# Designs tried in a protein design chat: VH-VL binders against Rhythmically expressed gene 2 protein (Reg-2). Part 5

Target 1, 260 residues: Rhythmically expressed gene 2 protein (Reg-2), of Drosophila melanogaster (Fruit fly) (q94915)
Amino acid sequence: MRSLSRFRLITFDVTNTLLQFRTTPGKQYGEIGALFGARCDNNELAKNFKANWYKMNRDYPNFGRDTNPQMEWQQWWRKLIAGTFAESGAAIPDEKLHNFSNHLIELYKTSICWQPCNGSVELLQQLRKELKPEKCKLGVIANFDPRLPTLLQNTKLDQYLDFAINSYEVQAEKPDPQIFQKAMEKSGLKNLKPEECLHIGDGPTTDYLAAKELGWHSALVHEKSYAYLVKKYGEDIDRDHVFPSLYDFHKKISDGAVVW
Key: E = the ipSAE of ESMFold2; O = the ipSAE of OpenDDE; V2 = 0.75 times the mean of E and O plus 0.25 times the DockQ between their complexes.

## First folded at step 1 (VH-VL)

Design b11 (framework fv_bexmarilimab)
Fold by ESMFold2-Fast, scan of step 1:
Structure b11 (fold): chain C 260 residues (1-260), chain A 126 residues (1-126), chain B 108 residues (1-108)
Amino acid sequence: as target 1 above (260 residues)
Amino acid sequence: QVTLKESGPTLVKPTQTLTLTCSFSGFSLSTAGVGIGWIRQPPGKALEWLAHIYWDDDKRYNPALKSRLTISKDTSKNQVVLTMTNMDPVDTATYYCAHKLEWLSPDNYYYGMDVWGQGTLVTVSS
Amino acid sequence: EIVLTQSPGTLSLSPGERATLSCTASQSVSTSYLHWYQQKPGKAPKLLIYAASSLQSGVPSRFSGSGSGTDYTLTISSLQPEDFATYYCQQYHSSPLTFGQGTKLEIK
C-alpha cells in the first residue's frame, strides 16, 4: 500500500468498478417480465435495453435531471423499461407496465441484482485497514440516480466509504469537472490538491480521462486490452495505470509495482 | 494478455465420453458479462458452436447436441470443462474454447468471440 | 436455426485488388449480432469485425464491414499477401449460434 500513501482522497466509480449486475439486463428483465406475463427473447431484450439506455442518456441526460422540462428519475427508468419491452415484441398494458417497471426499479437497488466486482470488497477492506479516515478519505463518484446510497447499504459497501456522490443530486455527470470538485468539497479535507486525489473507475472518458484532465491521478479498471483502449480513446491512457479488475489493481498496489 | 488453452485426449473410441478442459488466464470467470464457449471444426468443414457458460453459471447448448453435452466451470482453477457423451467418428474435429463478453458495452455493441485457444484435434476411431 | 450462406465459396484474386465477400442470412439478423472472422490454415479463427461494421482492435483499416437485415458484406480494399485466408460470418441473434460455411480467399 505504500504507493497510495501520497493520496488524501481516493474515489471509485460504482457500476462495473465496485459493483456489477449478477446477470445480464436481458436475462434479468426477461425473468421478471415472465412473472408478469411478458415473455420475450432475452437476446432481443439485451439488444433493446442497450439501445434504450443510450437513447435515454442522449435525449434525457443525467436520468432526466438535465432535461427541460425536468423528468423524475423513476419516470426516466419507466420510459427505458417500457421501450425495451415494446421493441422486443411485448406490448404490456399501461397499468401492468407501471407496476412491473416499479418492481424492476426496486430490485435494482438490492443485492438480488448486484454483486461485488472481482476484488472490490477485498480492496476496500485493505484500504480501510491501512488508510485511516484522518489521513485518507474514501468515496464514490458515480453517474447514478438517487438509489445509490441504498444500493451501497444493501450491498454492505457503505461501511468502507466516507461519502458517496451521485450525478442526479449534484446536477452534474462525469466527465463534467463539477462532480469531481463536489467530491473534493464533500471530503471535508483542508487544502486538498488535485495531485493528492486518485479516481478509480471503468469509464475511459467519464472516469480515467476526466480525472486526469483535472490534475488528479487515475486508474482505469477495464476488461478490454490496452491496445483496444488506446485505439478507441487515444494515447493519453497510460499503460501502467490500466488494470483488468480491482483484483489486479490490488495485487499491483500490494506488490509496490504502481508508480504515479 | 487474455489466453486460453484446450487440453484433453486426442484419440477417443466410438461410444466413449470426451472430456475437454479449457484453461485460461488474464481474466476471471467471476466477472459479470464474461463467458467461455466451445466451438468445433471438422477437417475441411465449417465452424460449429457447441456450448457457452457464463460468469453467473448460465449454460447454453446447441439444441442439436444438448442431450450429449455438459459444460461446467471451476473458478478456483480458472478452467471450463466440456463433456460430450457417445462419441462417433463424425465428431472428429478440432475443438476450440473462446472468450466472449456478453455485458452491455458503452460502445452499444454485442461483441463476438475475441480471443480463442489454439484448438485441440480429437480423432474418433476404433 | 438461422442459416448463413456465404458467397462466393472461393474467391481468386491478386495482391492489391479489392475483395468483396457476402453473407446472406435465412432470416433477418440485427447488426449487433453479426461478426466476421479470419482463419489461416492450422490456426484458430481471429475476430475481424464485430456488430457488422466495427473494426476489432489491431485489425488493419483496409478491412470493413457493412450490411443489415439479411445481407452483409466484408470488404478488403487492397489485398495484402497475409490476407489470403478463409473468412466466416457468424450470428447470435437467435440460438443456436451459427457460422457461415466460409469463403476461401486464394491467390490467382
Scores: ipSAE 0.000, ipTM 0.394, lowest interface PAE 11.4, mean pLDDT 86

Design b12 (framework fv_bexmarilimab; at its last look DockQ between E and O 0.01; V2 from the best seeds 0.00; counts 0 for: pae O 13.6 > 2, placed apart)
Fold by ESMFold2, look of step 2:
Structure b12 (fold): chain C 260 residues (1-260), chain A 125 residues (1-125), chain B 108 residues (1-108)
Amino acid sequence: as target 1 above (260 residues)
Amino acid sequence: QVTLKESGPTLVKPTQTLTLTCSFSGFSLSTSGVSIGWIRQPPGKALEWLAHIYWNDEKRYNPALKSRLTISKDTSKNQVVLTMTNMDPVDTATYYCARDIYGSGSYEALPFDYWGQGTLVTVSS
Amino acid sequence: EIVLTQSPGTLSLSPGERATLSCTASQSVSSSYLHWYQQKPGKAPKLLIYGASTLQSGVPSRFSGSGSGTDYTLTISSLQPEDFATYYCQQLNSYPYTFGQGTKLEIK
């Protein structure tokens, strides 16, 4: 892991970097909906989940943290869930909505709904063995609600990590430089320089470019080709720091093939 | 292909009500993640957002004009209608409708990716 | 309400020169919802850049955007004759949605 020896802080995104859903929200919502008497087509649920996800993020940013009118993050999810089912043809009755929503909220902080992304556990295990906490801090920076620590515990990733930053609690979300600065503070490292920090994520703008603009080094794990990414997100994406998965990233850093 | 077109009166007297229709094709406003917004621009001046209507029939209005605006849709006719009451000469502007994609499984998120050509509405006695 | 202030109001340059247009928000705006539009006389605005830095399909690579928080910039690296127009920034995150006053880019 010589190519990582310069870093005193390495941070990861969570969703589609360390962890991914075991099944699509459409399928998972469909199965739970059936148990509560709200039967909807899984494909309609998937489309409407995504539409409500975008709407809630734009209209009630950061899980409702500072939204006017104020919205608690559980209410944020209840609104998303209620809209998703109503638009899919089977509204959840008011008397069932809070129980149904609470059930989904609880499930989505467990390994029932989440699984590791390809290579994530193996990479974290290797990093913890070779980069002990006194040498290098490992953390998470995620646009996420307060369930993040519990999710990491329930998926057993917390054992490899020194800290986790969720956007809801720090009142800043990626790509805002403030959330990266809060991660540097949370690390507790004295005289930490941006060039000693590496951020690894799947978001070309929210993870890769955001960290790079702060003077950090960054690695992008993304399924699309380099050509596609440059066309869409600009030429500031370095070909040598784009990887199809954490498995491929791990292999490249183990071979000494990555230069920062 | 995606098109939008504004229609309605080009001359309105003060105190009258303006009704504008946005007719569109190449997409449906019943599709999750799709919305239509109205924007106006007084001659030689900046753009001002007026109202939005969403695929799920939620609506948003510019709070400075909220008491004067009503937006509605007829998804079967691919039309959105904006009504603005108590028109005044300061409301003279080109009025645009535009598609605003929040995103979904079927659509990539793109803000105001298609605009109508605009219709100039003059308010004078 | 978030006020977007663009500067300069008018920018006079020659083809081949580099243009830098500023958009300053009265309070922090998520860069994911800060957008740029180009408008030519008698035409509707055209989406140019969304999410502060992502080019819309069909926009030439000489255009680029950057910024975060309250300060955003549109850059045109080598001006072409068709680039002389009025440019607007917009935030689409905080209610009500607002546009900047515009920067007119004119041939010097």
Scores: ipSAE 0.430, ipTM 0.730, lowest interface PAE 2.6, mean pLDDT 89
Fold by OpenDDE, look of step 2:
Structure b12 (fold): chain C 260 residues (1-260), chain A 125 residues (1-125), chain B 108 residues (1-108)
Amino acid sequence: as target 1 above (260 residues)
Amino acid sequence: QVTLKESGPTLVKPTQTLTLTCSFSGFSLSTSGVSIGWIRQPPGKALEWLAHIYWNDEKRYNPALKSRLTISKDTSKNQVVLTMTNMDPVDTATYYCARDIYGSGSYEALPFDYWGQGTLVTVSS
Amino acid sequence: EIVLTQSPGTLSLSPGERATLSCTASQSVSSSYLHWYQQKPGKAPKLLIYGASTLQSGVPSRFSGSGSGTDYTLTISSLQPEDFATYYCQQLNSYPYTFGQGTKLEIK
């Protein structure tokens, strides 16, 4: 992994980069709903979850952190959950909503809901093996609520990471440069330069282009083709830095096939 | 070291109420994601889930037996109590308590990873 | 409730042989909520596999689990004398939590 030796800070996104859902949120909600007597069609739940996700992020950015007045992140999720089920024909009674939503909120801190993405654990293991901690820090930068540390612990990813930044606590979401700056600060590295940083994520805008805009190096992990990505997001995406998975990224890095 | 132990009467008369206590150590029921479940097993038969109590005092019951079951916890004593009313000879079984975690904080999701040794309860006149 | 049906009811095999145990659910169960237990006579059940395919700590690698939806399988690649016991599948996908009726693995 000689090509990575130039970096002093390597950061990862979490959702769909290091970790992915074992099942779709809609399906998971349906399964948990069943525990509480709220039975819905999983496809309907999935559809309405997406709709509410977009609505909630639009109306209450950063899990409510960026709203005025500020909304607590638990309340943010509770509202999302309530809306999702209500629109799916299974409105949760107010007297049960708190317990129901709390159950879901807690569940998503666990490995029940999450699994490693292809190659994520192996890559982190190898990086820790080959890179000296005093010379290179491994971190997470995620648009995430305060559950992030617990999730990383429960999935045993924390053992490979020096720090984890979530957008809620730093009060900035990707692609805001501030969250990346916070990561640089959190690394504790002296005289760290942007060109010494590598960010790896699945978001073309929030991860890849955001990092590049700051002068970081960037790798995009995405299932879509390069042609698709360029068409949608522009020619600033470098073909050589797009990978189908972290497994592929790891392989190419190991083979010396990646030039920064 | 995680341990659970069931205690209570081993002989109950028909129509009487059974009260079982699960005493545990090595973990706390104040920890998010932690729960205690009760399961019974008639001699030579399959396992049947009875009730669950969670760290946040949420309770779940087997619908078939809900009217007869009550579960409660004393976190300070590390105890969970199960009561079952109107006992019948058909309720003769080994009763188990077990830890169930769907995770938060220090614990990973682990379903019924620790069990008590079980206590045989015989319902007979 | 979700009914779990295990097959066969009894499986008679010799040490060294491969054992395949089936668990079929009356409705779809998430793999995250399908678990396997081993029980020996006079003992409490022991968690063997959780989340359909994850081995509990201390469980030998000869045990494996697979499946999705309504169909799940427990496999023992090469039976050891200590493996002869009753095995139960369990679902925690929906209340009430339910177990299969069990498969008794006995020595032929």
Scores: ipSAE 0.000, ipTM 0.482, lowest interface PAE 13.6, mean pLDDT 92
Fold by ESMFold2-Fast, scan of step 1:
Structure b12 (fold): chain C 260 residues (1-260), chain A 125 residues (1-125), chain B 108 residues (1-108)
Amino acid sequence: as target 1 above (260 residues)
Amino acid sequence: QVTLKESGPTLVKPTQTLTLTCSFSGFSLSTSGVSIGWIRQPPGKALEWLAHIYWNDEKRYNPALKSRLTISKDTSKNQVVLTMTNMDPVDTATYYCARDIYGSGSYEALPFDYWGQGTLVTVSS
Amino acid sequence: EIVLTQSPGTLSLSPGERATLSCTASQSVSSSYLHWYQQKPGKAPKLLIYGASTLQSGVPSRFSGSGSGTDYTLTISSLQPEDFATYYCQQLNSYPYTFGQGTKLEIK
């Protein structure tokens, strides 16, 4: 892989980069809710899930870790789940709410709810084959709760990765530079320079621009057009470093076509 | 299309209760992810956040003023009402209401993207 | 509470010059919840930049924002007459929500 020869550390985001939901939260929550006696319209659940997701991330940042008083990440998800169903016209009985929420929390660390993104497994296999750990470390930097290692194990991606860090446990979430610095430390590489690091993710601000601000190289994996991304996020996004999927990214690095 | 407008008394005596109404159009406060906040600005001073009300009727208040503040909504009238008790001359300020979108399937997250014109409330005898 | 300190308090410049306005937080703030507003005399504030660096629709490209952690900046690359106003930073990272004291940009 000529395009990657300069890098001693390559890191990935997880959600919508390496792994994606098999089905929408509205459908998945609806199916599980029905088993517990809470029947809601899946479209209403989808809308209220997204609204509660935004609200929880803003009011209780980093899954409750950076909130004062601090909230446990399981309480954070239970609050989100409870609000989603209550606002969708169904009350989960109080005596069942705790068990129901915990069931969803457990389910979302398994391959029942997650699947690989297009080209992610093939890319990781090729990188591990071509780049031995002594030359290049492969890691994960994710805004995630502590379920991350279990999720990577259950989806069989952990075998290709030297480490994974989650924002909850490090007490810093992307785009905060602290989590990227933590990844450099976790790599165990001596005299590692920012320009020897590459971060690959789907978030224009949290992945792509955050990594570039630190002097890392970055690749943005995003479904939207370059024109859309530049209009919304500015001209610091390099056209040559935006890819529709990891499949496309893998194809271009295999051809030696990516220049940093 | 989206508009917000504050209304209420422009002159309040010390110790009285202030009641302000925010009337809005072009959106609904029953829509997931939509909230309304109240912000004030004393003449020549900085902006100060007072209170928030959410689509799910959850309410948040500035802790420094919490004992004096009540926020409520009437979604059928597209109105949010703020009451502030025990008014003092230092509470003289322009009071604004503003829309704050947390985000949903229909809306991108946008903080205070639309503001009312503001209403100056003078507290004096 | 998180205190936001803006500097300078007043910045006197001429049209065509570059303006750099700073906002420093007393503790780390997620850039996703750091926002900038422009306020002209007698008018309500207008959202200018949200999430530290994203321009609100309709805002000219001469405006840009950057920063992370405790240090944030608003830059206007080439001042136009309509840009002379007071600018406020805001954090929505924790309660109570707070604003900086403002930087007044005035014509020299």
Scores: ipSAE 0.510, ipTM 0.781, lowest interface PAE 2.3, mean pLDDT 90
ESMFold2 (binder alone), look of step 2: mean pLDDT 90; pTM 0.925

Design b13 (framework fv_bexmarilimab)
Fold by ESMFold2-Fast, scan of step 1:
Structure b13 (fold): chain C 260 residues (1-260), chain A 126 residues (1-126), chain B 108 residues (1-108)
Amino acid sequence: as target 1 above (260 residues)
Amino acid sequence: QVTLKESGPTLVKPTQTLTLTCSFSGFSLSTYGMGIGWIRQPPGKALEWLAHIYWDDDKRYNPALKSRLTISKDTSKNQVVLTMTNMDPVDTATYYCAHTSGYDFEAGTLYYMDVWGQGTLVTVSS
Amino acid sequence: EIVLTQSPGTLSLSPGERATLSCTASQSVGSSYLHWYQQKPGKAPKLLIYAASSLQSGVPSRFSGSGSGTDYTLTISSLQPEDFATYYCQQYGSSPRTFGQGTKLEIK
């Protein structure tokens, strides 16, 4: 881990970086919906989940926190779930829909719906073994609702992390520099400089470029080719700091092959 | 390439209804995250947002003008229509339509108006 | 509604100089929802910066944006003749979507 010795703070995104859905929301929503009497085509649910995700983020950004008037994050998800099923042809009575939506909200903070991304557990284990908290803090910075600490506990990742912050409670979502500044404060490290910080995530704009703009170092973990990413997001993405997965990132840092 | 062009009457009498059409090409308004907004600018003044319509036919209106505004789309013609009732000389402005790019799961980007039409000046006078 | 106040109203500078334009919001906006547009006389606005700091494709690298919460800045590091225009900040995080009153950048 010699290539990481310069860092006093290393932070990770969660969704599609440390953890990913076990199965598509369409399949998962379909299976749980059937238990509540709602029968829908899983492909329609997947399509309408995606549509409602875009719609909710447009109208009620940051899970409703950055909305005026502010919306509670549970209401945000209930609204997304209701729209997803309604648009997929499900006729669920309002009282059942409320309970059904709350069941999905509870389920999505457990390992039933989430699994580690390729190499994430192995990387965190190695980092915690080699980097004592007194030398380097490990944290999470996620555009997420307040279920994040419970999710990390239920997936057993919290044991490797010194802290986790979510955009809803901070009231700022990536790429907003405020959430990165909150991470620096939450680390408890004195005289921490941006160049002593590394952020690892899958979002070219929200993770990689946002961190780089603040003077942090950054690693982009993304399945798409470098050529695709540069064409779409620009040449500020450094080829040497793009990795297909955390497995590949871990391999490169273990070989001492990453230069910042 | 995305292109947009506004069309409609350039002169409207007080109390009449204004109907403006935005004709576009280079994208489908059924694509997730896409939208078209209408913005106006009175001579020498700031930009004022009027309305938006999105890929899912969802509509947003400026609350100050909502009772006067209607926005609709015709995806087969690649057109968005804005209607504004009870026109007044104070409504004299250049009216723009603009393509709105939305959230991209991959990019993590946000809604912004990346391509604008040339604008059409609408004068309200007797 | 969120009111965006731009300062100064007019900025007179010479080519080659650095321009700093300010946008302050009446309440927290979130940098993800703040965008900057350039408008030349008789022309439609052109997107320069989205999400406070992200440079739009095709916009010269001399343009940069920064800020968070209620305070945002657009910087032009070395003014070119074509940069003299009116600049507007805009927020998309709250309804109604609002624009600042504009800062006119004029040649000294």
Scores: ipSAE 0.072, ipTM 0.660, lowest interface PAE 5.4, mean pLDDT 88

Design e01 (framework fv_emicizumab_arm2)
Fold by ESMFold2-Fast, scan of step 1:
Structure e01 (fold): chain C 260 residues (1-260), chain A 124 residues (1-124), chain B 107 residues (1-107)
Amino acid sequence: as target 1 above (260 residues)
Amino acid sequence: QVQLVESGGGLVQPGGSLRLSCAASGFTFSSYAIQWVRQAPGKGLEWVSSISPSGGSTYYRREVKGRFTISRDNSKNTLYLQMNSLRAEDTAVYYCARDTYYEGSGSYFPFDYWGQGTLVTVSS
Amino acid sequence: DIQMTQSPSSLSASVGDRVTITCKASQSISTYLAWYQQKPGQAPELLIYWASTRESGVPDRFSGSRYGTDFTLTISSLQPEDIATYYCQQSYSTPLTFGGGTKVEIK
């Protein structure tokens, strides 16, 4: 763990870094939708979920927070869910659709829909054991809605973290430097320098390059090859700081094999 | 709300140079790859160049490589295309277009927003 | 490079007709194909992406389908405002490539 001794703040992304969906949204939406009388093809739901995720992020960024007029995050998700089912051929009465959408919103803050990523729990346990809060703060910086603290509590990860910030409440989403600055403030650390900070996440642009642009150190946790990532995002991605999973990151940190 | 506005086109003689600009507004510019696409009068669409969100990776069609340089200033939300050693064959309307890549979607995206284009005419 | 072969190069149809435009990739591009509509004097606009997903605001009469490396854009009931040139585009690999375009005119 000597490789981490320089850092006074270590932060993580959540989706596809610390936690992942237990099953695809198409399958989960299909199963729950069937209970409410909305019978759709799961493959069609998966396709339309991705399409609506793209449309919603384009038209109503940051879960509706960064739009004018501003949209509440629950309305944002209800709009996404409604579009996903409507485009998949389901005709659901408005009242039933509203209740169903709220049920999905509640379900997606529980361990029924989420599971830890490979090696995430083991890494957090080891970091908390080795790095007490007075030595190093551990936090989360996620493009997420306000359900984040509840999700971390329900998955039992909050016990290893000193803080968590979500883009909706801070009114800035990664790669915007404001959310990283907010994390530095939230840490409560005096005279914290960017080079004393490490951010770990799966997004090449939103996590890895955003943190490096601010002078932080960064580790990219991504399943794609280094060659793919460099071709798409450029040579600013350091081969020595790309890992297939947090399991691999933890193993290399434990072996003292990571140099910053 | 999303807008892309090209400028800098005009008449230039063969062998000359022009710099095109594309001003972006209404979205987080630094999160998107941006493309230059051209269209010769009465002809089809032809991809010219692309730049990654950070500006660290650039790509070019073979015919313009070494003559054209794509760049971006994320602090000014502006994309550039420096065109040198221009040829008659470069005569076209030049569009900038947003590559709709958004992390977390897991899929490559098309060009969802296009500017209105700026005409470059290379003629003696 | 991935070649996109689009056919026909032009067609004329009557209002209410079903119009079919085909695009063939020289190699597998999975579903990473988009369709664009360009009206005279205007910039292209996205119609369909991921082979079959309609962009927001695009009328239901537009649909896309895929069979292997063959892609089809269908307009189920042609309207006067659909007069335009249509282009397919693969987003699977650089260099990004477009089909040659299909000009749709009303008789």
Scores: ipSAE 0.000, ipTM 0.476, lowest interface PAE 12.7, mean pLDDT 87

Design e02 (framework fv_emicizumab_arm2)
Fold by ESMFold2-Fast, scan of step 1:
Structure e02 (fold): chain C 260 residues (1-260), chain A 122 residues (1-122), chain B 107 residues (1-107)
Amino acid sequence: as target 1 above (260 residues)
Amino acid sequence: QVQLVESGGGLVQPGGSLRLSCAASGFTFSDYGIQWVRQAPGKGLEWVSSISGSGGSTYYRREVKGRFTISRDNSKNTLYLQMNSLRAEDTAVYYCARGEWLDSSGYYLDYWGQGTLVTVSS
Amino acid sequence: DIQMTQSPSSLSASVGDRVTITCKASQDISNYLAWYQQKPGQAPELLIYDASNLETGVPDRFSGSRYGTDFTLTISSLQPEDIATYYCQQYNSLPYTFGGGTKVEIK
């Protein structure tokens, strides 16, 4: 923990860092879809969910917020859901689509669909115990829609955090430096320097490299090997700042083995 | 050293079929999406189809959808394009090209094969 | 579909000249644009990606820039080995689309 004493602000990504899906979107969408008469192969749903996720983020960035005519984030998700089922061989009738999509949107802000990542709760508990808000602020910086505060509350993580920023409401999505600047402002800390900030996340580009480019310190939490990550994202990823999970990060920090 | 080598092109009659292959070496094949791009003689480049690194996501231009099927065998480091119901306008050199899928970003094509010629003619 | 309008379709210039090729997207594609060089009888090669990033191994005389939906490829001092057809390509949305190409030749 001593190795974290230099930081006045520590921030986390959420999806695949603090929280993860309990089951794949393909399985979850398939089970809920079946209740509305839309039966699909779960593997096809998983494939097309991923395809639509990347397509929607490219064509309608930041859940529709950063498009020329802005899209409401609920419309963004309805479009993704509709495309996922249509491309998987089961079109949901228009009369049912709106209600079905709203049920999925509501479900994905609860602990029914989400669970903590390995070691996330234990790490946050230890950080809050060791680091009072006067010494260090703990926050979230997530590419997320406005459901984020409700999700953090429903998963009981909000008690360990001083603030949470979602890209939709800020109108800036990681790796855009503006969202990191907004987090520095939201911290309320006076004369905060980039070198006094640490960002922890699973995205090599959106979390690790984005924060590092701003002069922040970064820790990458990713299930893939260092060799895989360097081959795909380049040598700017520091071997000593990559961890398989927050459990491993916490262990290494507790052992005093991390140097910034 | 990244290398992509296409094969399987040739002369085929309208309505016929061909299967193209692209053999990859010098990189972890499953980490990268790969694209098929074609070029008719004396004409420009035209995107045909894309496949994700896992093979879980496939995409096609409108004119070939339902006729062409992109697939990959990651254990053999090989990409395929099955082309059915071929038309005269499908005549082109077909290139496979490595695309990078990076955190919600689309693909750009950093390495290209030498191409294989497909001629659809009676 | 996003249309990529490339101009000019061809140009002739002398060794050492500054050459400019432009590409206009029919709608906003952010920085998701690449430039490729294709020498006669050869496969295309990547020059520039994400509008302005120079690919490793590409000479410093090549550069890319963006202003709105207008993209420019510049060769600051044309060399004989730069005789080729140049293509822009957007990868913002499906289908991926290429410009019509610009053939560059030496006078």
Scores: ipSAE 0.000, ipTM 0.395, lowest interface PAE 16.6, mean pLDDT 87

